# VHH binders against Pentatricopeptide repeat-containing protein At3g56030, mitochondrial: the designs that were tried, part 27

Target 1, 310 residues: Pentatricopeptide repeat-containing protein At3g56030, mitochondrial, of Arabidopsis thaliana (Mouse-ear cress) (q9ly43)
Amino acid sequence: STVNPNPTASPGRRTCVEFDNLIFKAGSSGDFEAVRRLLNSRVVNACFNTTATFKFLTNTDSYSSSLEDLRRILPQTDAGYTRKHSYETLIARLCKLGRIDDALVLINDMAIGEFGLSTCVFHPILNTLTKKNRIEEAWRVVELMRSHAIPVDVTSYNYFLTSHCYDGDVAEASRVLRKMEEEEEGVMSPDTRTYDALVLGACKSGRVEAAMAILRRMEEEGLSVLYATHAHVIGEMVESGYYALSVEFVMAYAGKDKRLDEENLGSLASKLIKRKRFKEAKMVLKEMSVRGLRMGDALREFHEKNVLQS
Key: E = the ipSAE of ESMFold2; O = the ipSAE of OpenDDE; V2 = 0.75 times the mean of E and O plus 0.25 times the DockQ between their complexes.

## First folded at step 13 (VHH; framework vhh_7ocj_1)

Design u4 (from u1 with K104R; at its last look DockQ between E and O 0.72; V2 from the best seeds 0.00; counts 0 for: pae E 2.8 > 2)
Fold by OpenDDE, look of step 13:
Structure u4 (fold): chain B 310 residues (1-310), chain A 122 residues (1-122)
Amino acid sequence: as target 1 above (310 residues)
Amino acid sequence: QVQLVESGGGLVQAGGSLRLSCAASGFDFSEYAMGWYRQAPGKQRELVAAITSGGSTRYGDFVKGRFTISRGNAKNTVYLQMNSLSVEDTAVYYCAASPEEWLRYIGSFDYWGQGTQVTVSS
């Protein structure tokens, strides 16, 4: 059930932020029974956990003791969604803090307790490890998943793919793709993030044409494109001095999504201005104006000064 | 490091033949797709021929059966036999390599040689 974490709080009900604050106070004071009660209560009130729920673990001298207390009280939370969600939230927080080993301890707790261990529980760990280029450790986590009969999904593989593509390591990226194909023959398909990574890889390897080809393929397949995906291409074009091409690119994709257009054209204009490519920048800004696209303050000022007065 | 070294280019008369060779190193040749591209002055680089690790081939539309790409596994070499050459075939020819899976998703080759000049005189 896609639990909307931010239901419009009816007048008089505590908000997610309020619960987070209460949990923060309780956790900071060492009142973990209160934490337990609040974790239960917030779910009952349709205020699900947020990234801030366990913020009291951050930069505290009592981190170790607090974690132990959490490990003690989490099994005592309401069974089902509440408990699982709490573990997931805590694991995510630990990962954010770089406490991967502690996150893995919680994974073990979940396994032993049968608290609903699933693929998504591992995502923060894999994401963190791959971002830190701890690739071998990340693969050990994948093995851990398998050992618990937990399927490895496309998201998990995308973390690896993204990491290698970011580094411009085509060979390793290809190996990941191979593994994806081998995991579930005919079942696992690349998603928007997979293609995002590939576009990134193409850009990082200086293959802008390949990046464009991937985008065309995405379009043909009816896949939504992330803002970041276009950003990779725009960034690489500008970095490589393909100014005219960058203008053509944003113009070619303009007209489908106003927000995307604002982002792409605005970003490009800013980058062009920064590189003193004023002719091209003016072209982009004129197009923004013609299309009625919103400009940031800096771009608006530039447009007024250099385009409208000329 | 992946290295591709082309050879066999040169001057040939129209109607003549050339055999290009590309020596590959720095990767597992058996897992890579290989290809030949060409670029004429003022024109875009275009695919001449490609061969998968499994031996499947594809050719550019202009080839029309005149060219043949083949692999020499023992020597990590890819060949391009070009017959019935015309002045229009004048270009720099590039050897290319990619992991098979990467090529499938990206649709272009990743590694390139320095190129060899082929000139066909009338």
Scores: ipSAE 0.058, ipTM 0.438, lowest interface PAE 2.6, mean pLDDT 90
Fold by ESMFold2, look of step 13:
Structure u4 (fold): chain B 310 residues (1-310), chain A 122 residues (1-122)
Amino acid sequence: as target 1 above (310 residues)
Amino acid sequence: QVQLVESGGGLVQAGGSLRLSCAASGFDFSEYAMGWYRQAPGKQRELVAAITSGGSTRYGDFVKGRFTISRGNAKNTVYLQMNSLSVEDTAVYYCAASPEEWLRYIGSFDYWGQGTQVTVSS
């Protein structure tokens, strides 16, 4: 019942999916006045914009008549949260389409209109640029943020850090860490994404023991562990042939989070089977069975034929 | 492409002195922490000395004031002055480097030299 963040409302109230569908239909038919009204009314109905809200935009070229219409109507949405979130959502959509210059035009529109620029509207731009390895352009966007007196936050730095760690560029990763430490207030704290990037970097450098030490530090700080963070370590151990250590690793963290356990043990078992490490795989699957952890169909079939029938 | 080249090792009499050098290239030396480690036969590698980019130093407990680490940033070189040597100091000595902020989080040096043999005779 309370699992869904936006459960089905009483008859007579629209859902977030219904608002997105209405906006899709209106935008596709060119009825941008209806788009404006729907953006206003969905917030009144406690339905925030989603990644689907501007899905009617599909054009990947930098020019679009639909963008010009959106640029006309967005300033006319309700002030405050509604307008700001509409710009944020549209900017994110343009970044997904690869239209970075158009996203920057919207940043300028917000600045001229004094619509309340904040750090989070820049996040999708930084994320896209760093993922595409356009690092110098991403730093120019940081300089644009500073020119508007917009603070650079941990999330912003994490995009750079993750990109450099993925490439194994420890020197550039170190420079990002220095910039984080030098922030004006000196109070910027690493978060779960920061530690994920550091674990990734340690694994890319072949430093499994360092990656494990970072995970212990996350536990000491009470930070939740991302599934991806554990995946970095498991992947590196198996690629490097540390099969017994990989089993010890997943067992050391088992018992605290059932979904994490299912992902860790399941993923490891699959990787061990692929490497023909059947003895180790059987140990992992037996432990999954004992702990009542869900298995995917392929793992369940392997378990039934190779563990239960042995 | 990082390179660390040690020099200055060799044979020396007990009570003598030796100066090791490590020439570094392929990175911005001013941003890196540097260190010296040693490994005797049958022993694990152990820290001898480390120096931050800002010049702060740390020494292994066995050093007891006999060794001094320093860095010449203009020459991209780290040095280890070893005085009052004893047969217990016989080992292969390795130069190590990592970006300083990275090292603080990772906890171990990324880059290592080939090592230089130091042999102390009685």
Scores: ipSAE 0.415, ipTM 0.792, lowest interface PAE 2.8, mean pLDDT 87
ESMFold2 (binder alone), look of step 13: mean pLDDT 85; pTM 0.863

## First folded at step 14 (VHH; framework vhh_7ocj_1)

Design s1 (from t2 with S108D; at its last look DockQ between E and O 0.81; V2 from the best seeds 0.63)
Fold by OpenDDE, look of step 14:
Parts: C-alpha cells; structure tokens; sequence
Structure s1 (fold): chain B 310 residues (1-310), chain A 122 residues (1-122)
C-alpha cells in the first residue's frame, strides 16, 4: 500500500486580503481569540494590517462589546511590532468611525502597557479632529503627546496648518508656523505638505500671486510639488477669473511629468469649459494634443467638435 | 475688519521732515509685521521700511538713514519719521500689515492702507 505522500502543499502564503477576510469573519462572529491568533499569524507571514483589518468594528449595537473584547485581546498579541501595529490600526479605524474618545482610551492602554507609543499613533486623531475643525481638542491631544514625552512632528503641525489655511485664516496659520519655529532646532523643518498648506492658504485668501511666490520658493529649495498644490492654484485662478493666467501657469509647469500634465491641463480645460471660456479651453486642449496627452471622454468630445472640426 | 489708516502726509520743503502714522485695527497688532511702502507717479511701489513684531527693522536702499520706522503697541500704531526729505521722496505712502510668520513665506504684506500723499517741494 504505497502511501502516496500527498505533497503537503506548502500552505500557500495567505494574502493580506485573505487575512482581513478571516479577521472579519472572526470579529463578526465574536471569536476574538481567533482575531488574536490571526493578528499574530499575519505578521509572521509578512502580511501587515490594512485599513480593512478591523472593518468588522462598526457603529452598531455590538460596537461597545467588540471594542471591549479588542481591548482585552490586543495586549495578548505578540510583543513588539505586532502589538503596536494592531493598536495603530485599530486607532485609525476608530478615528474613521468618529470615535475619537475611544481612540484616546486606546492611547492610554498603550501608555500603561508600554506598548510602543509613538508620534505616528496620534496622527489619525489629530487629522480627524483638525478636519472637523475641533482645533482646541486637537491641541489638547498635542499636550497629551508632550505629557508622554512624545515629540510633536511636522506632520502633526501640518494638520493644524492645513485646517487654518483651508479656512483662509492666515493669522492662525501664522501662529502655527510660529509654534513650529519654536521647536528645537533641527527637529522641525517645513516639508512639502507644509508648503502645500501655505499655497492653499494663499489661494483661499485670494492671493494667487502669493501662491505663486510660494511655489517659486519650493523650487528654489528643491522641494517636490504635490499634485494637490497645483490643483489649488488652478482652481483659485479659474474661480477668480484669471483665465489667461491659468493657461500660462499650466504651460509653464508642463513638460516635467506626463501624468501631472494630463491632470493639470485636463482639469483646467474642464474648468474653463464649465465657465464657458471656450477660447482658453481650446488653447489648453490643443496643447494637450500637441503633447500627446490623454484626454478624458468629455474633453475628447469637446476637442473633436470644437477644435478639429474648426 | 482689518483697517489701516494713514495720516501725517502733506506738503513739505526740501530738507524738511514729516512723521507719518498708521492706525491699525481689526487684528492682533503684536503678532503682525508692519511696513511702509511708497509709490511715485509712473513708478512701481517700493518698500520704504518694515518692522517685525519683535522690533527688527528693514529699510529700502534709498532711505540711507533718513527715515525711521517704529511701533506704538499701546496705540496699535506704526510710525515713519522722515527726515531730510527730497523732491524724489514725493509719493503716496502706504501702510501695510501681515502676520509675521506668514510674511516670511509669502514675501508680501496682506493688508494695505489707502495711502497718504507726501509732496516735497524744491
């Protein structure tokens, strides 16, 4: 009886999606011991948590009980990266659910347990609070960070800066910048996102020229410009009726990145068409054509009807 | 609403002196950098003097020690003492204000007064 050694199919390395699905099933069924095991196993298998890992936790009747169970089992996960990463992932999930107070409870759990509390753990909380214009609460979180000897980084400040700049409140933005400057030398340096926020602030305050000045400074400092940064400028130029200037702007920055060019010129063309600025729109579309840039369907149709048949 | 109201301008003979004042309201004065600009007919607006919230000053190249900018924090007022005036100093003088840290990045002032005429006669 030749026992055909069934080649133990090397249990195929489960994907992140598979782990997420398993955790979802376990969490949804209330099997939190299974959740714990899966959280450990996925890290061992080099499959990190995702935004979907704790999707089973929702704003439903089972929320409180599930959270309690999670708080119970997370400390029992493998020490080090696994445990820390799990807390970070769950905190992010809680923030997405708008459960900031519960996120802060987890912060406290981490602090008490010494589970690797760091600056990045607070980012989702600060981001959520500042986006909701809960600025005072966000500052209290900053104080909490400091109380735990956690450094406040540029990303943390950028959340505040972005919020104020979005509102066009340059005075408050300036106050944030001052606080950044007051940090220990070498610890705090404005980054691309800092400048993005400032460009946004300039635009929202009706100062397109100022926005352009900031962009020039970025270039001089060798900082990369985010797509969003150009989008702010294009948007405000069009909104403010600077149509010719907007065309000049996208043309001046074209040629460095094809994808960016497609986005910038395409976006501008669409905005111009919407504003019935057809002359300028045609100019942009012609340029797109000359450069071989991809057009969306609507723009293509417009181009065919109004540029090619003309 | 932010308001900057200039005063003290007028007609003066060459070699004479004027003191301009700018009364500021609608913002936290102590957190703002203040400045004076001037624009002569047919010329571009140019910086005359600027002062930070901390009291650091900067002057245009043409000033050559003739003008002094100062802050009156108690009155939310910025001053420009102009001495040894010449015909070339004839211009509309504008008061300007900006949050200080913001100004460092933007490089231009956010708020402007209506201006006051300074005329220097030969």
Amino acid sequence: as target 1 above (310 residues)
Amino acid sequence: QVQLVESGGGLVQAGGSLRLSCAASGFTFSEYAMGWYRQAPGKQRELVAAITSGGSTRYGDFVKGRFTISRGNAKNTVYLQMNSLSVEDTAVYYCAASPEEWLKYIGDFDYWGQGTQVTVSS
Scores: ipSAE 0.676, ipTM 0.870, lowest interface PAE 0.6, mean pLDDT 93
Fold by ESMFold2, look of step 15:
Structure s1 (fold): chain B 310 residues (1-310), chain A 122 residues (1-122)
Amino acid sequence: as target 1 above (310 residues)
Amino acid sequence: QVQLVESGGGLVQAGGSLRLSCAASGFTFSEYAMGWYRQAPGKQRELVAAITSGGSTRYGDFVKGRFTISRGNAKNTVYLQMNSLSVEDTAVYYCAASPEEWLKYIGDFDYWGQGTQVTVSS
């Protein structure tokens, strides 16, 4: 008889988690009209889609049926941001499930419906393909982007660069860098992810000195250094036998971010123990203890037996 | 597999000339920057000359116009013409190569030859 006229009215305003839970229940029970309505109303409530929004879509025996229902109702969502973001979120979900061909079907649906393709819907596809080393397919997706006059951005190139640098393929990394430069001088600037890939590539090439120089450039330019970037350097230093330098490296960066310190020192200690570099490992663990840094169970046991009891 | 094979080294009198060659294989030569470095006993390796894929050149300060780097793209070969040699030029000379855009970010060459001895007698 009576209905809630405004879900944002106080009290009873829905949260983003609540919308995701409602969508999960509706999708799981086959109520795709409810899914459509919830996708519309959550945006009105300033609750945008999350990585959980299409969690009900899985790789089950009936997953094709659920996708077909979503393909039917998404064009019927509110035009503009709501529809675009719903497609983006669903495409990302399909990529997480490994269903790249289905994600490309959604790209085609957006093109036919003229729903406003943009670079960001392609990002999860490129990321997934490059991480799986399906580089030829990833370049075909870039050609698809160009066929729709969709700009290839720095993020798109970074997926390729990271993949080639991970493989230590400096020739292919160089070709990606050339392509980035050709996108017009000053329009496509290297960012934190670009430099992360370069550090990874330097490390995979055994070029520790170059990796350190790139890190200094990142700091001088005011760019944030990713936790993964530190991990690349630590891993290569240990692999190359630069044990004393690896200890100096983590100590030089210690004191700014406790979570980073725990990851850097903890990771280094574990790698040193694996290499039977117990003297260096004890130094790192002692410093972790002095600084009050959290240790995992294995490191704590090693520390107690070999540092505190020795 | 990237290969760099230096040749043309040897013994030469002070004031003389020598031409070094480096035959390159295993990569697209036209995409790579090439260079010559040298290392004398007890000294650090130092840049002698570098050349971009487009032919732009750079020289170490000690060269003072005496050496010329060039590349023969049809032969996948880089050359170092060394004139007015002195005893201080005695060193092992190394050919170096890297993809050009990569080198701009990394700042040092990735691939190295085994080197060729140049000995300058007084």
Scores: ipSAE 0.539, ipTM 0.828, lowest interface PAE 1.7, mean pLDDT 87
ESMFold2, look of step 14: ipSAE 0.525; ipTM 0.832
ESMFold2 (binder alone), look of step 14: mean pLDDT 84; pTM 0.862
ESMFold2 (binder alone), look of step 15: mean pLDDT 85; pTM 0.864
OpenDDE, look of step 15: ipSAE 0.601; ipTM 0.850

Design s2 (from u2 with S108D; at its last look DockQ between E and O 0.93; V2 from the best seeds 0.00; counts 0 for: pae E 2.5 > 2)
Fold by OpenDDE, look of step 14:
Structure s2 (fold): chain B 310 residues (1-310), chain A 122 residues (1-122)
Amino acid sequence: as target 1 above (310 residues)
Amino acid sequence: QVQLVESGGGLVQAGGSLRLSCAASGFEFSEYAMGWYRQAPGKQRELVAAITSGGSTRYGDFVKGRFTISRGNAKNTVYLQMNSLSVEDTAVYYCAASPEEWLKYIGDFDYWGQGTQVTVSS
């Protein structure tokens, strides 16, 4: 009896992508028991859910039935991280689909089942609502959080702050800041995203100098500055006709990060060219060249034609 | 639209007094910090006085107890009582307003009046 020792090749550790594909296939075919098994298995194999995990759920005729099936099988996933993570992932997917009400239904499922409801579970909902300028609804979600004794964190407030700052509504922004200050549970400290929003608000209100002051404050406080924050300032400077100042700005912040420099100087050069500010554009491109910064094709062409042949 | 309208400026002799008024409209007055600035010819604009929505006050170093800023809640008005005026106090005085929490971060006022001339004659 020749025991064919074919060493069962240890089923090669499936990648996250492979799991996502398997779940997609199972979900698309209506095999939700397979979805459940795969959700359990992927966590055991140290493959976390991704934004693609529930990609099979779309705004189609099968949406409602699929959601119902998911709601049925998710409670049957492994308790703890697997189950919680699956709910979070699905809620995020629903938000991406614009299905906020259904996301809230899942929140309720989690609450009833005691499946680890936390602040982060609400972030996709708040983000989506505030981006859509559904501010009152977003505040109702905050109240829902509180009703479940879930703390409202700085990230949650930043969504509101960013929304109002984007609109240039400094009064509403101020009200959000006040609420942040009044928050009892722990000294809610503004973070990098808070300041990003403030810079954005300053820019949108036509106060570039104020934006710069905020940046300085960030530096003094040892906070990292987001790329987006510089982009706000550069954009507003150019829009407001502060061309020389914009050049000064990018030069002043250059030298710390090559990638950031490429982005900032490149973006500025492009904007200046579009505005037919060729003198300033040439200055920026020259600096890029001197620093050995990568130029996009359009900028390279402009540089060759207007700077190198001059 | 936010409006700040200053009044009460004019010519006064050294040692005299003036009371400036700023009528505010177009925003929730109770949520805003208010301020007075001044700018003399050839000089930079400087803070004279500021008052929070809660009534806390701040004054420029040159004020030395001579000026008092106050809020009139009923009329959405901020006042600057100026006593013991000197020739050095000659300037255009500007009313300013900003949402209070916003101001804490931005460090400058968002809204400004047109200003009122104060001239102190020796």
Scores: ipSAE 0.755, ipTM 0.912, lowest interface PAE 0.5, mean pLDDT 93
Fold by ESMFold2, look of step 14:
Order: structure tokens, then C-alpha cells, then sequence
Structure s2 (fold): chain B 310 residues (1-310), chain A 122 residues (1-122)
């Protein structure tokens, strides 16, 4: 309760890491009343829960008692943001552990307690199911969302779209896109992650030229391009042996976003070196140097030995 | 296994008509947009006509009302009625298909037939 009265000293407030460490110790020792109190007090100390908050919950033989104790104390946390965020964080932790049925039990607990279900608590469940190719189960979760009048948002559809595009399943990806267009009478619009999934799908189908067309459309629509989106295209070009095209691609997009340029040119140079395409790699590294782009240690070493020194 | 099989091509006198057909299999026809493209020797492949699953159509500028695309959803077949043919219409004509919502973003058709020759004599 006491603060350092010296204004030049920075008196310590507990950090999110400190709260997470205290919760870990309390949960690991079975002191769930302390967990409840710490969940409340961290919010009044302006500290959100993190991905580490419930890391004491694991898949060991003792985990069943820890979850049951958490189910007992979470309703007893302060109402409003504190309790809602605690449920959201625990649901995300259970999904990380692969415990989807337990996460759905928490959904039901929130519904019964009227603790404010929202689309966000379903996102980690959908993400986990789609990544594990449990698509039928993921659609059943969507039906559960609808049964609670919870809107299915673009993020939810993006998990399905990304999964089908990763598999190169153009027909299923198209069915997801149709459902998105029908949602909320056509007001749901594609976002950056939707286009990232489409680029991935084009690349998995071996259609690098179509992937480039999608990227141009993203730019024309004013959407930010993710590093991952460019990485799909660069990876496909190199994998397919389109080395000259890959150099042309990164050069065509260079100059607009320095961080993106560093990732694109650096990644391409590394891939070309691995493929022993040293002439192309030297071109890319020379351009990185001319533009003042940062290189990782391996690229810098290669550049110094093979470009600067000849 | 997606399969597109064109038929109905051949030799025709200028001013004449031909009807091309494309039998489609291996996908849900009602979910796909269909199209016809052509390629003359030494030229780039160009859109002749496209039709959505709902029946909306689009034509290449050179068509100028002479051609009509249609689809028989019950027969999984797309048609191209070509009237008032001229020697400039001589080309290989290709049937194309893609899932409609996918095509909206990709911009190019995914599946192509082997083509049917149309030759217009002067």
C-alpha cells in the first residue's frame, strides 16, 4: 500500500509478469482463493491477463482438480470486465492445451451465469478445430454460436477459409466465401486476413500469377499487406523454380514499407542461397544494401564476402 | 476429377452460325461460373463470354451482340451460340470453369477444356 515518496525514484507497481508469477505459484500450490484475489487485484492495478496467466493449468494427472477449482472460483471474481476476461483467458488456455470439450464447458458456464458471451470467446475454439482439420466440429461450434445469438464474424470465417486454402481446396474455400457474403445480408466484408488466406490458396494451387493479382487488389483497396501474405508468394515462386520472377516480385514491391522490404528481400535472399542461386541472391543483397535495409547476421556475412569483397 | 469437354466446332462460311457446347463433370455445376475463351494463332487468349451461376452474363468487346452464352444446369452444360461469324472469329475456343466466389477474388478461371477449333472461311 505504500509508495516511494522520492519523486526521482520509480516506485514499483506490480507488473503483469509479477501478477502472472503470483497466480502461477498460488495455482500450483492449490491456493485458489489467492488466485481469485489476484485476478481481481491485477485489474485494479491496470494489468490485463496474459497468455501466461493460467499456465499452471497443464495436461498432467493433477490438471482435473485445477480446472474444477477454477470453475468454482471464477464466478466469484469481480463482476464485469474482471470475470469476463478471466473466462476468456482460461478458454484460450484450454484451447492451447487441446482441451476443447473443457473450453465448451466454460462457454456453458458463462451462458448459465449470464456473464456476457461474445464472439471473441469462440475464436480460439474455432481456430484450434480448423487447424486440426476438425471442420465438422468447427461448424457445430458455429451453430452453437447462432443458438446463443452470437454473431459469426469475419475472423470466425477466416479460420475456415485459411484451413481450406492451406489444403488447396478451392471448392470448399468458395463455399466459405459464399457464407461470408450471405452473413448479415451481405455487410460482412473481407479483411486483410481474408486476403492472406486467398493468397495462400492460390499459392497452394500452384497459381503464383493469381496470387500476385490478389496482392495488387489488396493494395488497390487500401488494405495493409501482412508479411505472411508476401511470404506465401515468395515461397511458392522459389519452390516452383521461378527465381527470376521472385527477384522481380520483391523489387516491384520495394520502396513502400521498409519493414516489409527487409523481410521480403531478406527472406528471398536466404532461400536463394539455400538453393545455391548465388547470382540471384547477390542481386537481392546488393539491392538491400543500396536501399539501406537491415540484414540478419548470415546474410550480412554472405554479402560482405561475396558482394562487397567480390 | 474436373472435366470440361467442348463440342460443336468446325468449318463454317462467313456470316454463318455455330453452337458450341461444353459438358462439365466432377464438380457442383450450380456453384460454378462458366466461360468461353478463344485463342487465334499468334494472339493471346481472350474472353468471349462468361456466365454466373445465377445467369448473369458478360461478353468480350469484340462480340458486339453476335454471341450468346447460356447454361443448362440440369444437363451440366454451357453453350455458346455464335452468329454472324467472320474470319476474325477463327480460333480455338476453350470452355472454362471456377467456383464463382473464388473467381471473384482470383480473377482467372481454374479449369479449362482442351478446346474446339472454329474456322470461318471467307
Amino acid sequence: as target 1 above (310 residues)
Amino acid sequence: QVQLVESGGGLVQAGGSLRLSCAASGFEFSEYAMGWYRQAPGKQRELVAAITSGGSTRYGDFVKGRFTISRGNAKNTVYLQMNSLSVEDTAVYYCAASPEEWLKYIGDFDYWGQGTQVTVSS
Scores: ipSAE 0.435, ipTM 0.788, lowest interface PAE 2.5, mean pLDDT 86
ESMFold2 (binder alone), look of step 14: mean pLDDT 85; pTM 0.867

Design s3 (from x4 with T28E; at its last look DockQ between E and O 0.75; V2 from the best seeds 0.00; counts 0 for: pae E 2.2 > 2)
Fold by ESMFold2, look of step 14:
Formats: structure tokens, C-alpha cells, sequence
Structure s3 (fold): chain B 310 residues (1-310), chain A 122 residues (1-122)
């Protein structure tokens, strides 16, 4: 064609990191016309926005006007995917910075401009609010979603469920589960993250045996389990003094995913060492060695000193 | 604080009737499933009856139509009407409660009363 949509492009393909660096430099120097051009050009070069794209926006007084400049130029980006994804990425950045009110301003901008407001745009807002235990505000955001006819999905409910389960609040967790079952779509299915939250809640409420039963049901149904969920169950077992059961747990789940095995056995060994449970720790480290599992430096040093020479 | 207080137990003649009550407090009663369990000496605790917030009921096989669970939501109370009692019904009877949707996934009741003794004489 007659015009290169990215006039600074080298003869080869630019990477997403290169586009993020160029946007960082342009935004930091106040060149928001360059930011607009780069947001358009990166999509032409098959480079999607990343968590680094708006990293030049920070919580300083000099960046208050940067948001206003971004609000001015984002409507001027190419329509469709480019503009929608730019808003999504900026909203997620604002949530990372704790600037929820600003994120909601951009929600309103997207609604007024008809720029493709969807459920995914609200996810970082709900995640941030629930993690900060601002549950009433998070429910008001759900009401805002409904006012725009935006469907509330399983991911949205999982943020609430995880927050309540982290606190061991089984009554509130149950109310979220009821709301999930009562959605107008009528068939909202719990997913892996839903079950992971329930495992967490069982552990936090002192029901470790129930947590293990849920994990077993997930395996029988072919659902994957988050690495963080296994680590949390191991931690609760050790905190509760279930040392033998914790070893039994990691051995029962070993052999399905090498990275999961490395995290589970490694985490357990470290926790056992911290509590001076050296006999149990040695058993776990021997199993890691037999299975060829990677050990962190501290565990390898303990293993070499206390297991291999014994 | 969740509290479940059973009452209405005691000594009764075989063939007789007894009505157990469980007063519940410390939670929104209409969100909870309620149940009655029993435990005879040396035996495992077993389900007698359960009732959902919507009124659906379930009974242990040994009940055979003799017992009826009900709930008075205005009084935050669950009841067990026990008719045609026999010596085999002698046990400590426990009230149980859990948030209904939570119970679906956990598979057992979270909260238990201290129990009330039912003794059926021949």
C-alpha cells in the first residue's frame, strides 16, 4: 500500500515489548499523538497490548493530566478491537494502581461512545474491590453492569466467592453460590476457579477433610486444580499440625503434572523444615529426588546435607 | 454465634409419640438447610431427616413414614414429630444446620446442637 501505518517500524516485525517501550517513551514525554499512532500500529503488526502498555501511568501528580490526555486520544484510535482493547488495558492498569473511580470514568466513556462495553472490562474492577474487602462497592459495580445490560459471568461471581472463602465466611459464600444458580441464564456452571474457592473456604473454616473431598471430586470430573489451591491446602494442613496427612496428600496427587509436583512437594518440604519436622521433610525431599523434581537452592542444600549423606 | 438448642426428648413407652424441637439463632434461618441426626451408643451418627429452606424433605430408610420433619421459619425452629416409636429408636438426637448451597458442595452439616436423649421403653 502507499502509507506505512507505523512509520518508525524497522524492516522486520516489531515485538510487543518494542511497542510497549515506544509507548512508554511517548507517554512519559507527553507525546500522546505518538501513543495513539502506536496503539493503532501495534495491532497491524499483530502485537496485542500487555500489562506494560500503560506502565508510564503512575500514582504521581504529573500523571493526573496523562489520564485526561489518554481519555482524549483513545476515542481517536482505530475502531473495533484496537480501541476496545486499549480501554480494557487502561482500565486494568488503573485498577492495578488502585484508581477505581478513574476506571469507572472510563467505563462511562465506553458506554457513551458505544465502544463495545463487555463483561471482561469489569473483571479487574471487581477483582480489586473484592481483594480489598470492599464487597458492598463490588456489588454496586454488578448493579452498574446490569444497568448496561452486561451479563454477570462465573468469573465475576468467583471474585466474590474467593473473597468470602478466604475469610472462611461460609454463609456469605453460600449466598454467592445461590446468586450464581439464580442468574437469568439459569445454567451458570461452576468452573475450576469456583471449586478452588470452595476448597479454600473449607480449609479456612477448619474443614480440611472436606477440602480433600472436593479436590478428589474435581480430579474425578477431569477439572484442573490451580497451583495456588494445592499450596494453600498444604499450608493449612501444616498450620493445623496434620504433618503425616500433608505428606500423604502430596504423594496422592504426585505424578500428574511435574510443575505442580515441584511446587507441592517443595512447598511442603520448606514448611516442614521451618517447623523442625526434619523426618517428614527428609521423606518429601527423597521423593522429589526419586521423581527427578527440581528443588530450589535452599532445599537442594538441605537435601545434600541431611539426606544424601545419611 | 450459631446456636442450636434441642428440646422435647425424654422417656416414652414403645408405640408412643414424641415431638423434638430445635431453636436456632445466630444466622438467617431461611438460608439454611436443617436436619436431625441420631446416635445410639457405639453406633455411627445417622441421618433421621433433613429439610431444605424451600421445604423439601429427606428421611433415613429406618424412618418408614413414622417421623415428620417440619420447620417454622417465623420461630426459627425445626421440628421432628416421632410416632410409633420402638426400642430401636433410643438414641441421642442432634439438630444440624448449614447454609444450603454450601452444604451441596461440602456434603455434611457444619453446625450441631448438643443433642437430646430419647429413650423408648418396652
Amino acid sequence: as target 1 above (310 residues)
Amino acid sequence: QVQLVESGGGLVQAGGSLRLSCAASGFEFSDYAMGWYRQAPGKQRELVAAITSGGSTRYGDFVKGRFTISRGNAKNTVYLQMNSLSVEDTAVYYCAASPEEWLKYIGSFDYWGQGTQVTVSS
Scores: ipSAE 0.472, ipTM 0.800, lowest interface PAE 2.2, mean pLDDT 86
Fold by OpenDDE, look of step 14:
Structure s3 (fold): chain B 310 residues (1-310), chain A 122 residues (1-122)
Amino acid sequence: as target 1 above (310 residues)
Amino acid sequence: QVQLVESGGGLVQAGGSLRLSCAASGFEFSDYAMGWYRQAPGKQRELVAAITSGGSTRYGDFVKGRFTISRGNAKNTVYLQMNSLSVEDTAVYYCAASPEEWLKYIGSFDYWGQGTQVTVSS
């Protein structure tokens, strides 16, 4: 009786995608007990939730029922990380759906259940509200955080700052900065995103020189500059007709990161071409060539036709 | 629209006094830092005095206690009292404004008046 030791193939560790798909099927079919089990199993298998985990929850007729079922089963998930992470993931999903009130209901569930409320749980809510210019509501959420003895972090303030700066409202941005400063000493420090927002505010308010000053300060403070930050400046310079200055700007910051250089110079060249600033565009493209920077197809074609054939 | 309108400039003899005024409009005055700058012919613009929304003041090194900046919230006006004027104080004086916290990051004022001429004769 040759017991063929069929090595029980260790059930192959399910991927995050596989778990998401299983949860999707379970949720879509209304099997929320299966959802609960899968959420537990996922974490045990070192597969964290993703933005797709609760994708089955949509703005449809079944939304309310599904949410109710989720609210019922989430407290029954494994205590600690699994439960907390599941709430965070679902809150993020609700925010994506524009269901802020329901997200706040979950916050309340977490509070009552003592399921590990933290600052990060509120970030999706604040982000969504500020992006929608629902500023007063966002501040009410901040007050809610405080009421639960949850610290308001720099990320939270940055959402407000970014919103006002996007609108070019430097005065309101200043008020936010003041509030940040009023926080307990050492707890609140402006970060790269703070400065990014300020640069954005400078640009949106037509203050290119101010934007440059902020960038200089970032450098002095040893802060890394985001790609987006340069993009704001380049965009505003071109829009405002500072073509020579824009060329100078990208040249001054070139040489530190090849990928960034490709993006900055390439973006500028494209913008200049679009505005029929061919002289400046050619300068940028020549520099790209000299530095061996990759050009997109359109830029390459332009370079070949207008620079190499001249 | 933000407007800063200077007044009070003119001709004065050495040792004399002037009081400059800047009428501000188009923004929340109480949230802004205010300042006075001056620019003499052939020289760079320099800070004369600045005042925060809270009333803290800063002066240029050349002021040496001769000038005083103050603000009137009810009238949205900032003042520069200049005493013991000298020929060296001859310049165009500019009013400036900026959101206070913003100023900390930018290091310069955002809004400027047209300026008022101050001439000190020997």
Scores: ipSAE 0.686, ipTM 0.868, lowest interface PAE 0.6, mean pLDDT 93
ESMFold2 (binder alone), look of step 14: mean pLDDT 84; pTM 0.854

